# VH-VL binders against Chlorate reductase assembly chaperone protein (clrD): the designs that were tried, part 10

Target 1, 193 residues: Chlorate reductase assembly chaperone protein (clrD), of Ideonella dechloratans (p60001)
Amino acid sequence: MNTLIDNPKAMASGYLAMAQMFSYPDADAWRRLTENGLVDPALGRETLEAEYLGLFEMGGGTSTMSLYEGQNRPERGRDGILQELLRFYEFFDVHLNQDEREYPDHLVTELEFLAWLCLQEHAALRDGRDAEPFQNAARDFLVRHLAAWLPDFRQRLEATETTYAQYGPTLGELVETHRSRLGDQPQKSREMQ
Key: E = the ipSAE of ESMFold2; O = the ipSAE of OpenDDE; V2 = 0.75 times the mean of E and O plus 0.25 times the DockQ between their complexes.

## First folded at step 10 (VH-VL; framework fv_belrestotug)

Design b75 (at its last look DockQ between E and O 0.68; V2 from the best seeds 0.00; counts 0 for: pae E 4.3 > 2)
Fold by OpenDDE, look of step 10:
Structure b75 (fold): chain C 193 residues (1-193), chain A 120 residues (1-120), chain B 108 residues (1-108)
Amino acid sequence: as target 1 above (193 residues)
Amino acid sequence: QVQLVQSGAEVKKPGASVKVSCKASGYTFTSYYMHWVRQAPGQGLEWMGIINPRGGSTSYAQKFQGRVTLTRDTSTSTVYMELSSLRSEDTAVYYCARGSWSYGYAFDIWGQGTTVTVSS
Amino acid sequence: EIVLTQSPGTLSLSPGERATLSCRASQSVSRSYLAWYQQKPGQAPRLLIYGASSRATGIPDRFSGSGSGTDFTLTISRLEPEDFAVYYCQQYGSSPLTFGGGTKVEIK
């Protein structure tokens, strides 16, 4: 397990790896997973695919999990979550790929967004620019979104008898490390006017 | 010391089942894939299947599909290989082997092997 | 499945000589996920090389791996008495994992 180096670039890599892991394991995704050493090729794509479908897509199973924040936070309301997420993305001019039917509240989308923020942070720091906007955004995003629903999601995920269960702790640690690095002080939410 | 210790030799009749155990020690059991490989007398190595001890997920070589079952007990850090409907051709030494991330999932640690003899 | 063909089947050499073992794959091995193992009689295989060219920990420098795609080579620069054994190549880049038929390195 690559010691999560407490730097923005390493964090970005971690988020991207997790984004890949929780993507549908088509041929391309499978290739990426195996190339990046996230899964033993011997497991076979079909096995992982079956697990993915059984766990995340098949509504009839005893233990169906949702990869969507809105479905994991019924108390918050999915519409409100989606609107807020879209505001985050729009603020940074991040556009979802319409062709890939990416939902704003999908775990992969959120992970990729966090990865993007980390990369922006890294670039800013490298170039001597102000990184605070990206750090603040990441902090707020984690608190309001991913870190809010991940603990329960992780708990359920780790209780499954699937390959995906092993990535629960990794994802949890990644998010916690990021939160720790950013600190708990919510800077005054600039009211996104 | 990192090691895999397998159960003892087995003698079975055709049609019977055999269950071989592989106990891991000296490392985090759930952090590594476990493979099973067999070797018939005087023959080469043949991959049988893989298990992820953390999630219990398995994949088998097509040749053994339907006859082989891999399981694990995390409390004892043990992986089991059960082979059913045994035939004379199943006479072999059976190995468990750890797939190591550090070696790109090559097999860095092997059990000592378990001889399974199938004879009428 | 990827079929690995090793050659020669038997290599008869003297201590101090150079051994060259070939492993040919029926199709390209992904990311050179090819390993070499040494097996002595009555023992489990031992990992020598992984990733086609990387030595496992504790493996002497006289062992080296090379190759990519479909052609791979294990070289023992100077054979030691303890090196006389059977050597297997393995691909672990795609399921099912497969082994070569082995090359026996024996004393001339």
Scores: ipSAE 0.472, ipTM 0.794, lowest interface PAE 1.1, mean pLDDT 92
Fold by ESMFold2, look of step 10:
Structure b75 (fold): chain C 193 residues (1-193), chain A 120 residues (1-120), chain B 108 residues (1-108)
Amino acid sequence: as target 1 above (193 residues)
Amino acid sequence: QVQLVQSGAEVKKPGASVKVSCKASGYTFTSYYMHWVRQAPGQGLEWMGIINPRGGSTSYAQKFQGRVTLTRDTSTSTVYMELSSLRSEDTAVYYCARGSWSYGYAFDIWGQGTTVTVSS
Amino acid sequence: EIVLTQSPGTLSLSPGERATLSCRASQSVSRSYLAWYQQKPGQAPRLLIYGASSRATGIPDRFSGSGSGTDFTLTISRLEPEDFAVYYCQQYGSSPLTFGGGTKVEIK
């Protein structure tokens, strides 16, 4: 937990750990959280579940926070955000996890996509293939989506008194480290438009 | 120096309540879970419950559910354990212990213990 | 609830001898969540081993842990005078957390 090693494989692990943290804590998710050291097993799944529901899915009113980009960026309109996200996922032939039935703009979905891009970058570098398409996609996705809404989301999250608040800084550092690495690419553009 | 310092010994009558404090120093209080464990005279260790000092979430062993309450005060870096409806079998040394994520949440730091004696 | 049974209850040995302490769980415990503590009279417990086999900071290398599933072992390769104490195993992988009943290592 909290590794900030600046390479694609470590980035993917960080994104996946945060995707696990912000997933609904059912029995399988709980097991993964505790195995990864993100939550003390002695707290018990039901305690974390109560925090999750109270923070993100409280009863008959609006929750205190939303895990969906579109609800965190009302000025942009959610349908437009969904269409952009789908274009990213479809371009790379990435299939959404339909068993969970999450919308494309869910925080977990965006984190998993970034993890996937990092894993593709890692594989390309390992195999001597061109990693630039994955790096360019990650840069563009962060600017247009996750990095665009994360600062306001973090501010609200870190103001809560929940287990989730402690991972606001972790999300921020992960994204900032990734953007900094991508922005410092040594290669010049290969071609004009 | 990382340290947990507990309040002093208590003598109580059956039916009363006791509140034991555990003050943390030398580390970021809200980054580590706190547990409570008791030990009756000549007996082993018995886990009572856990509190997350970030937000105050708690879980208790079923044996103590309804009688134990864990709370914390982040401004003083202190956890409190209150045990109500005391009985003679509650006579024990009560420990707070820190769960450290770097040890997979094993208890790496313990308070010195607080003796609670329940006598008629 | 996972019951931990320690054996033997008492282990009478001399300094320099090897101590082997057993902890058996009533159901499988991930080795990631098995700890051993040492307790001397009038003192709080001290963490020796976490994750079944990893030594906590400052613990001498004569202490080692092993095992998985339901069977776990603490070994003290050569007893020193300061090692005569009570030893507890603990599972911390599922709520409620539980401790074994203890093994007293005493001077013969």
Scores: ipSAE 0.273, ipTM 0.698, lowest interface PAE 4.3, mean pLDDT 88
ESMFold2 (binder alone), look of step 10: mean pLDDT 93; pTM 0.952

Design b76 (at its last look DockQ between E and O 0.69; V2 from the best seeds 0.00; counts 0 for: pae E 3.2 > 2)
Fold by ESMFold2, look of step 10:
Structure b76 (fold): chain C 193 residues (1-193), chain A 120 residues (1-120), chain B 108 residues (1-108)
Amino acid sequence: as target 1 above (193 residues)
Amino acid sequence: QVQLVQSGAEVKKPGASVKVSCKASGYTFTSYYMHWVRQAPGQGLEWMGIINPSGGSTSYAQKFQGRVTLTRDTSTSTVYMELSSLRSEDTAVYYCARGSSWYGYAFDIWGQGTTVTVSS
Amino acid sequence: EIVLTQSPGTLSLSPGERATLSCRASQSVSRSYLAWYQQKPGQAPRLLIYGASSRATGIPDRFSGSGSGTDFTLTISRLEPEDFAVYYCQQYGSSPLTFGGGTKVEIK
C-alpha cells in the first residue's frame, strides 16, 4: 500500500488491512489476504506461515520479534502497558477475545482498535454527532501506545528477510498520516482555547 | 519506462550451474513480486518460482526445488536466478516476469528472455 | 497442482475471422486468477487478459475473455494479421502456478 490516507474511513481500511497482514495466516486469513492483494498467491500459504512462526511465535521457541507492545518496551513494564490499554478498550466497551489468551497489547488488537475508532469518527461526522471523543482517543492511543513502539518495531521488521518487511513502511505511513490529520492536541472551541 | 532487462545467452555443460540476472527499471523494485518462467525449444511455458524483492522470500515449483535459487540485490534493482546440476532438458529460454497487484498478480511485464543451452 | 488443457492445439483461420480458444482446468479456478498471454516467435509473452475477463493496458477490444470454474475462453472477434501467434492461459491463484500448453493461431 503506498496510498496516502487522510480521512477516517480510509484510515480504518488501512488499519484493518494491516491487522489482516499481521494475523496468523490460517486458511481463511490467507484467502482474505490474497483476495485483498496484500500478497501474491504464488508465494503459498506455507511460506508465509513459516515466516510468521519464525518471526513472531513466542511459545517454547525463540522468535526474532514480538507482536506485543509490552515486549517491545521492556523498560516500561508490560503490566502498566496492559492496564492502560484495557482502560482505553473498556472506556469504549470494546471486548477482547479472551479464549485465545491474546493480550491487549498485540499489534493486531491495537490496529483493530484504531480502525474501530476511525469508523466511529466517520459515523459521528456523517450523522452530525460529536466525533471529538474518538479523535481524542485515537490521538492519545497513538502517542502513548502504537506510535511509541512502532519505530523500533519497524526498524527490526524492515531488516528481516520476510514478506512482512515490506509492510514496515506502510505501517509507518499509516500512523504518521493519522497523527498529522488529528494534530498534536484535542480540537477546542472556536475561541481557540 | 518500465522494463526488465536480462543478462545474455549462456552455454553450459551438464552438471554446471548458470546464474541469470534480471534488472528492473522504471518502477519501485521492492513493491512487486518477481517470477521466473522457462520455455524449452518449441514447448510451452513452465513456472519455476517467485521472489519477493522486499524481504527476499521465495517459493519454488517442486520440480525445481533444491536446484533453483532466487536472490535479489535491492541496491541495483536486480533479481538473480541460479539453476544448478544442469541437464540437457534444462536447455530453454528463461524469463523473469513481474507480478503486479494492479492485475491481481498476473505477469504484466516480462524480460526479453535469456537462452541457456546445455550440451555436451 | 492445477492442470490447464488448451484446445485446439492449432487453430487455422484467415484474417477477419473470429477465433475462440478454450482453456479447461483440472479443478476450479477463481475468475480472479485466470490470465491469457500472447507470444510471437522470438518474443516474450504479452499479457492480454487478467481476472478471466479484464483487458490489460493497451490491449485492443477485439480481445475478450470469459468463463468461470473450470472452463475459460479467449475470443478474438476479428483476427488482424498481427494476431497470428501462440496463446497461453495461466492460473495464478494457487502455487505452483501453471500454464496451459498453448494454442497456435495460424494463417489458413
Scores: ipSAE 0.392, ipTM 0.775, lowest interface PAE 3.2, mean pLDDT 88
Fold by OpenDDE, look of step 10:
Structure b76 (fold): chain C 193 residues (1-193), chain A 120 residues (1-120), chain B 108 residues (1-108)
Amino acid sequence: as target 1 above (193 residues)
Amino acid sequence: QVQLVQSGAEVKKPGASVKVSCKASGYTFTSYYMHWVRQAPGQGLEWMGIINPSGGSTSYAQKFQGRVTLTRDTSTSTVYMELSSLRSEDTAVYYCARGSSWYGYAFDIWGQGTTVTVSS
Amino acid sequence: EIVLTQSPGTLSLSPGERATLSCRASQSVSRSYLAWYQQKPGQAPRLLIYGASSRATGIPDRFSGSGSGTDFTLTISRLEPEDFAVYYCQQYGSSPLTFGGGTKVEIK
């Protein structure tokens, strides 16, 4: 994915690809992963599934990684994180699918939200509408959430011998590119306080 | 230049094991899958197995299950294929091949091949 | 496993002629994950076509791939002397990966 194009649409695609990568590899997810060239079909779904379970869900003996921000930031407390995330989502009338057991602080949820913001930004720009609210939200979200815990998560992920390890750098670069594009100064949107 | 360089020819007795190396250079080693393919004399190509970029996961053709082991050394950018319980039928040229996401994971780069001869 | 059958086994042609090679799969190949390789004596295979119809980098225009589902074709529009070799099709969409038996293109 060398051409991380710094445009909102391309960035959205990047986030969605990563969201797919870090989703449970059921039959449908597997198909998407292989179709999008994220995983070699020759590896087999079962192998990837085993990796996923071992890495992210099996609490037993090996380096258990969590895909949840709240679990990766114990110093902040998961409840506070969840409340803040929900405020972000609610502000944009983004609803989590309760049936799909989506947690607000799951990596996939955060990635999809960022993708959504990027798409909204793109649409606004295309239509000559104000894109600033989406840009500000993305900036704040990255600083307060994903970019806050991703560095440590990435470090641990890349130390694994799993298929997921190779996507640590990709995800990191995507987030950094996005941050760079948006600028480092979080404009405190007073309205989300 | 992107290339895969394999170890030299091997002569083994039946029942022995052989370990072939494949050294990669000219690209990010940890970003590509590696495959092993063999070719018996005068025969076609036969896929043996795959190892993921990190080296932690492998998948083998059923025919070789239990006899083949793929490993990866990131520090030396080398992939290894070990085949045990060798038989005369294992006499072949063995190739490592890079699976490239750019080509939908077709094999874009091949090693030069390693001849393994199994004879009593 | 997906069995790939190539035909003909041997194709005898002269330079300048058109070569048509067939690869038939026992079942549909997912998203046309089909590749063609060229192999010359004493050499490793070389990737020609990927995704059934896309030429790999550096491959001459005279090579083209077509087909979908279970039927695939490699075409060499005008054979050059260097094109006389064995050609293999491969499916890489499902494990185990499989190759066809090969078609030898030889000089008449």
Scores: ipSAE 0.815, ipTM 0.906, lowest interface PAE 0.6, mean pLDDT 93
ESMFold2 (binder alone), look of step 10: mean pLDDT 93; pTM 0.950

## First folded at step 11 (VH-VL; framework fv_belrestotug)

Design b81 (at its last look DockQ between E and O 0.70; V2 from the best seeds 0.00; counts 0 for: pae E 4.1 > 2)
Fold by OpenDDE, look of step 11:
Parts: C-alpha cells; structure tokens; sequence
Structure b81 (fold): chain C 193 residues (1-193), chain A 120 residues (1-120), chain B 108 residues (1-108)
C-alpha cells in the first residue's frame, strides 16, 4: 500500500478493486473478484452473495449497514449530499447510467469516481499537463464525502464476521494514503478548477 | 515464524464426534482463509471445507455436508474442525492449511496433521 | 466437480534425470488456478507451484510448471535425492477444491 503514495495510477487500481469488492456479486462480478484475487473461489459465489445481502440489503437485525453515504450521514441530509455529488460528477461530465449504475451516493459510485480522478491526474502528469484540477477535486471530494463517513463505516464493517470485514483496513488505508499524497491544500472553488 | 500447530492424535468409536484444533501464529490471523484437508492411510488428499477470515462463513464439500463444522476463535487465533457420526472410513490424517491470496489462494502453510483413528 | 487425473501413478528415475509429471482436468481450469504440492512420508504437503507456472517462495528453480486449459505439467529438470516424494496437483478455481491422485517419484 505504501507504494501507492506517489502513484496515482496504482491508486486508481486500488479504488477500482474496492469498487468491485463492494459491488453485488453476480456471476460477472464474482469472476472479476476471483481473477483479481479478492475472494477465495472455494468460498463460492452463493456464500458471498448471502453475506452481501445479509449485510447490506436485508432488513431486520441482520442488516446493520448501508452502502449509501446519505444513509450514513443523517445529520447532513441525503438530499443535500446527492445534489452536491451530482455537481461534482457534472463538473467533469461524468454521467451515471441509472439502469446500470448505483445511486450517486453509493460507495461503489464514489470509489469509481475517485479512480477516474486518479487516472485523469496520471494522464495529465504523463502528458505534462496541469494535474492540479484533478488533485483539488479529489481532495475536496474526499473531505466532503468519502473520508467523512468512511471511518464509522469501516468500524462497523470490521466488527462483522463477513468476508468484507478484512477490507475495511484496506479501504481506510487507501483513502488515507490518497489524502496524505494530496496534502492539506486549501480548497478552490469549482469554477476556478 | 509463520506456523500452524494442530492438536494431538485422537481415537474414537463409530458414531462419536471429534474436534481438531489448529492454532495459527506469526501472521495476521483474520486476513487468511483456512482450509481442512484429510488423507486416509496410503491415499491421496481430500478437501473438506473452507472458513472465511472472520469465521462467519463456511463452505463444505458435499461429502461432508451435515457432518463437518468449521469454527474460528479470533481471540486465540485458532480454527476448529468438528466431524460427527464418525465411521471407520473417517480414519485419516487431518490437516489445516492456510489459503493465501499472495499465491492465488493456494495452500502455502500447513499444519503438521492430526491422526484420527475410528475403530470399534 | 473438476476431476484431476495424474499420470503416471509411479515414476522410477535416478538422481540427475528429468522428471515430467502430468495433471489432466476434466474441464478447463480458468485463470490457471492450478497448484503443485510435494509430500514426503510422514510430512504435510509443501506448496511448489501456484497459478500453474509460478514457483512459491524458496522453491528451487529446477521445479517448473506449465500448461493451460485441461493439461498441466510439473517438470523437475534434474532430480535431487530430496526430490523423491509424492506430488499432487490441485485446482482452486472452483468449489469444491480437488486434488489429483498423486504421482510417486521413486528412486530407480
């Protein structure tokens, strides 16, 4: 993980891996998870699916977690969160496919967006272009969104006896490494980026 | 040093149950899957089942469904395999083995094995 | 389940000779999730090869794995006295995990 500190491309790969991990494990997702070494194939898709449903989607006492930022930050208000996220995505001409994608505040959506920003940063640096707009956007996004609710989410996740528990630390470290790399620079207005 | 240490040999009668322990040390216990494999005398290796890193989920070979139970104790870094309704055919050496993502979940670390003898 | 068939059952060779062991799967093993283990009498198996062709840490370079789909091979380029043992292939592509029947490499 330490090797990711100054490597936005590797950072993007990390975010995409986590996005895969927290996606519903259908047949295609399962194939990707196993090929990327995220889950032992011997466990079986059905077992992981049961974990996913029980943890994130099933009602009652077994489902104690949500993958949506808005539901994890009731004090902030989900509507406000969604509007702000949509402004982030729209600013970069990133559009969500409602038929194929999750909600704007879904963990997978946020992780994929961060991965996208990292790839844009990498491309800019490679080409000698200004990477600052992407870095600033990532910094702002992390502070205002993912990094705001992840600590509590991680704590609850790691307390479960699911296969997902072990990836709490991984996700936490990834985000902190990214924040560290970006530094504590003042946020710039979106219009100036 | 990374190692798995299993409990001692067991002698059981048909119909009884046996519980074998596997204690892990030298690595982060909660990051690795654990498998159980047995080997009858003079025979090959047979996979029995898997338990996930946190201990909340298991998957068993069909042959052992209903008779085998895998559990984990995080506080003692120990995995247990319990086999019930023992038969003479269950006489074998039982191994715990770590599934490592580093090796694509091949079994990189093995316990020393536990001999279970089932006889009337 | 995926059935793995190893051949030959027994291979008699002298030190210094080349050993070639075969493992055939009843169906294709995707992503080459195939491992080879060495087992000596009274000992637990030891991982040699993972992902069909990658040597585990500490394994001598005289051991090599190859193959894809349904046909896999373990090669010992020059047998050492300590290499006489039973060798098992394993697929960990899908549940249930399965092992081959093993090949015994014995001294001629």
Amino acid sequence: as target 1 above (193 residues)
Amino acid sequence: QVQLVQSGAEVKKPGASVKVSCKASGYTFTYYYMHWVRQAPGQGLEWMGIINPSGGSTSYAQKFQGRVTLTRDTSTSTVYMELSSLRSEDTAVYYCARGSSWYGYAFDIWGQGTTVTVSS
Amino acid sequence: EIVLTQSPGTLSLSPGERATLSCRASQSVSSSYLAWYQQKPGQAPRLLIYGASSRATGIPDRFSGSGSGTDFTLTISRLEPEDFAVYYCQQYYSSPLTFGGGTKVEIK
Scores: ipSAE 0.725, ipTM 0.871, lowest interface PAE 0.7, mean pLDDT 93
Fold by ESMFold2, look of step 11:
Structure b81 (fold): chain C 193 residues (1-193), chain A 120 residues (1-120), chain B 108 residues (1-108)
Amino acid sequence: as target 1 above (193 residues)
Amino acid sequence: QVQLVQSGAEVKKPGASVKVSCKASGYTFTYYYMHWVRQAPGQGLEWMGIINPSGGSTSYAQKFQGRVTLTRDTSTSTVYMELSSLRSEDTAVYYCARGSSWYGYAFDIWGQGTTVTVSS
Amino acid sequence: EIVLTQSPGTLSLSPGERATLSCRASQSVSSSYLAWYQQKPGQAPRLLIYGASSRATGIPDRFSGSGSGTDFTLTISRLEPEDFAVYYCQQYYSSPLTFGGGTKVEIK
């Protein structure tokens, strides 16, 4: 049994770790990755940076891929995806833009939002307040967004010859653990008369 | 249990190449980084490079850049170290060693070592 | 590149005595990334200490590590016959990883 099933604080830490892994590895980000044990320092920042740029920014071969949900779901339409994501962020008055990324459908942005929802759930449960708004939002966000595009993204990522390939299964496990935990919660407070 | 088993001793002429294998067992091969370290007779330890078996990413000490190549085969849980353009100074025992995040990536498991002798 | 200098080169002691081994770094190393290894003739090194002061699993409590910055120490409080070996410090703070030159602990 995985301790993440019943612990929203641990879920938040997992999402933040994944967000760090998929962020551009500048010097400060590199130090965070190594200090958190997410990468062996002996690999060197330059190696990871070259892999990031080659995979996500300046594709040289057939393994180039996008960190943006809309680019991973061409049949759904990116503008509609962006509008839906903005509705989630605006509903909670959340401003998650911690870097130069312009669009709300970046993988890191989606991961940070889920981490934020988990932290709010944790705080509500700790303080005896209603956690259901955060739990319901996380469930809906996963179904409509991250979990909807993750399987195809994972398949492509895991086929690459990069350090990032190992994070595909980790990200998948994190999302499925979170969905399993959310599916076990009652929704009685939403149906008050 | 957890172990790293390396291929047997090699005797080579200058200018040749050598390829040493390191087979992992008792743990999930792709979850841990692998390092290579050598030790010349009567000398200390010298780090050569690292490979991430998940994805195959490598980084090498500058001294060996261009001569050493690390590869892996995930179906056999094996890492390979190939050193080319051998010189007599490359005579050493070559070790593979596992880096584990449990120990902050210190080397918690070592192979038994492979002696490579380069004779002119 | 971070150079590690170990001293003394050789330490001649009897069983039951205290051994103190020094490792000096050319640049500051976070103590979280300093390790000590033991190596006996014909054997691979064995991890003793990681994070400057934490014992690896199965290492007896007579082994202790300390230090920070550039100055690190391995102490063996009471030497046992099996402790006569060569000891290496290693930084894994930044690439390239480096080892000290070793301290041989031998029977007087």
Scores: ipSAE 0.300, ipTM 0.724, lowest interface PAE 4.1, mean pLDDT 87
ESMFold2 (binder alone), look of step 11: mean pLDDT 94; pTM 0.956

Design b82 (at its last look DockQ between E and O 0.03; V2 from the best seeds 0.00; counts 0 for: pae E 4.1 > 2, placed apart)
Fold by ESMFold2, look of step 11:
Structure b82 (fold): chain C 193 residues (1-193), chain A 120 residues (1-120), chain B 108 residues (1-108)
Amino acid sequence: as target 1 above (193 residues)
Amino acid sequence: QVQLVQSGAEVKKPGASVKVSCKASGYTFTSYYMHWVRQAPGQGLEWMGIINPYGGSTSYAQKFQGRVTLTRDTSTSTVYMELSSLRSEDTAVYYCARGSSWYGYAFDIWGQGTTVTVSS
Amino acid sequence: EIVLTQSPGTLSLSPGERATLSCRASQSVSYSYLAWYQQKPGQAPRLLIYGASSRATGIPDRFSGSGSGTDFTLTISRLEPEDFAVYYCQQYGSSPLTFGGGTKVEIK
């Protein structure tokens, strides 16, 4: 079981698979998960749905986890997180899906953006174009966003007895492999406050 | 090593156009917005507009809308500012300046400035 | 559009003195995206402070920024001969980007 991927096309596939995994499992999503081997069909969609709701959407529950970066980093303030994420998306003219995720700091949205960056990097490398804008954006996005909140999220997720727990290490390995390939910021990056 | 180098001084008649270049070096050109700012003699700084070198999208201050055009050439890491229908009031030093894309830092690198003189 | 009003227009001080420059915004500056620049005659502006209080690379620690919302301050703790210049504030939290009118710090 080789979960490490160190090229842009394979990384995009890994990020998209995890975006599928952490999406609400409606009938279409369930079909994709089982056809792609992410979830055993014998589990049943209603079991996965119950786990999803129990973890992420329990109303007054004390064990609820949040899929939103801002709710996992209250000391930063969510409005600042949202503004910075929107600046990343606006720079590349990437538009948000308005269906069931109104805010840009949802885990799935961040994973999809990283996948998009990896696909753009892949296309640029294949075409002999400059891939650095996509690499720079991915490096900064990981440092300031996904990699900043994922460790605590993983720790809580992996302590559960749900199907989702097994994908905590997968998220971690994708992010660490991607960061390792990208390395340090080439020049002139600055931390926002 | 990071720098913005602008084209040389220009003298123009009223009604003409001017095109100023700004060549970036030492950093990834398409990862940062580029802004244009001007300064009339003895006056303060006036923001003119912004270009995203990735994709080429632009936005301009209302005062210059319709007279200013920003373009870029990614193969030479160069942005261009063209100002048309020049008047004597457009006499100024014109600067390009690198802006942040998502970090929230301000204009950290400036070109040396290009003096444009509009006179009869 | 956010209007930035700098005061005073001119500060006349001696080397070694503390300079305090004010910048007031007509409405709150989002996330304290406010910068300070120094400009000497015949030169491009130089970034000193961004994000209201963060020093830019290579700026000595005698320069500090503070403030939030609508009121911002640049402080130079001990004026050096090279600090006599014009200082501008700028907001970059909202389009259009705007500059203050400047404060000239001059030697008495």
Scores: ipSAE 0.338, ipTM 0.750, lowest interface PAE 4.1, mean pLDDT 88
Fold by OpenDDE, look of step 11:
Structure b82 (fold): chain C 193 residues (1-193), chain A 120 residues (1-120), chain B 108 residues (1-108)
Amino acid sequence: as target 1 above (193 residues)
Amino acid sequence: QVQLVQSGAEVKKPGASVKVSCKASGYTFTSYYMHWVRQAPGQGLEWMGIINPYGGSTSYAQKFQGRVTLTRDTSTSTVYMELSSLRSEDTAVYYCARGSSWYGYAFDIWGQGTTVTVSS
Amino acid sequence: EIVLTQSPGTLSLSPGERATLSCRASQSVSYSYLAWYQQKPGQAPRLLIYGASSRATGIPDRFSGSGSGTDFTLTISRLEPEDFAVYYCQQYGSSPLTFGGGTKVEIK
């Protein structure tokens, strides 16, 4: 376990880094990745882009993975997942950017939301305010959403021969560290948070 | 101790292929990118390509596209550089070098070099 | 690609003197990802400076790097006998990676 991310602020940074990693690597995203030291610039954006498309977008037999929770949990039903996620976001007045084609159940959206919760937790603790609502929300969100489909996603990701494979363990460790920090408290309804 | 150990000198004829190995030890092999750089006699350094040992992703300098192939064996912590259609101009010392994220992916560890001579 | 031009080609100095080496890029180096390497005859290069101005671990204080954008400088404040070698600059901020032509620091 990386002890360096065992606080809300560091956790938020971790989630944002992962959100960047799993975003489409356009020119801006590539710049962010290289500035943050996530990818060697020598690899080139084109290489990473090809891998991204092959894994997540192209249906030509090589694309065996989806970045959407709903598609990774067919037994749960995507519609139900989307509705629940939207309720989470709306509860905290978090709005998705429609121009960026962000879907509620996209991995990047979920990671950014977790980052946001961590930042709110950090701010509350810093200011002597009650951080429990944010902690409870994060705990509930992890159990009901990201942590539910990530293990299988990670397993498939790590089996690929791509640059993305190495970030499976990183993302897994981040989520587990967060869960550990939050503890095994009972889930609370959003209305009680 | 962190080190890269390369295979021995090679003598090849024009048109042949050469495969040089670079064995890593003393660190987590899959956590660092590996680069190949060559140096012709009395000349400067020339970057050839990069490989990510974790997944095997590669990128090559345009000059070597179609002739160079980088591969890795994670079980032996070894990276390979194969150069085909050899020419006299390919005579050089070939180095593997580790790109370290700690140094912004500058090359912090180098192999001892492998001399490849191409002659008729 | 980014072309790096080093000057001078050869620098003749005596032990104890100050050495100043220049590396000029044809375009701005991304994120100041500029490195300096030292190479002695029959040896592999050794990393001295990374990120334009940061010394690698174990590198003496007499080595310093400066610059940004297109102009970079390696300074050896007081040359030691072991410092006579060839020095290369490298940009690693964008593909393809490129090296300068090198500056030979030789004993006068």
Scores: ipSAE 0.748, ipTM 0.885, lowest interface PAE 0.7, mean pLDDT 93
ESMFold2 (binder alone), look of step 11: mean pLDDT 93; pTM 0.951

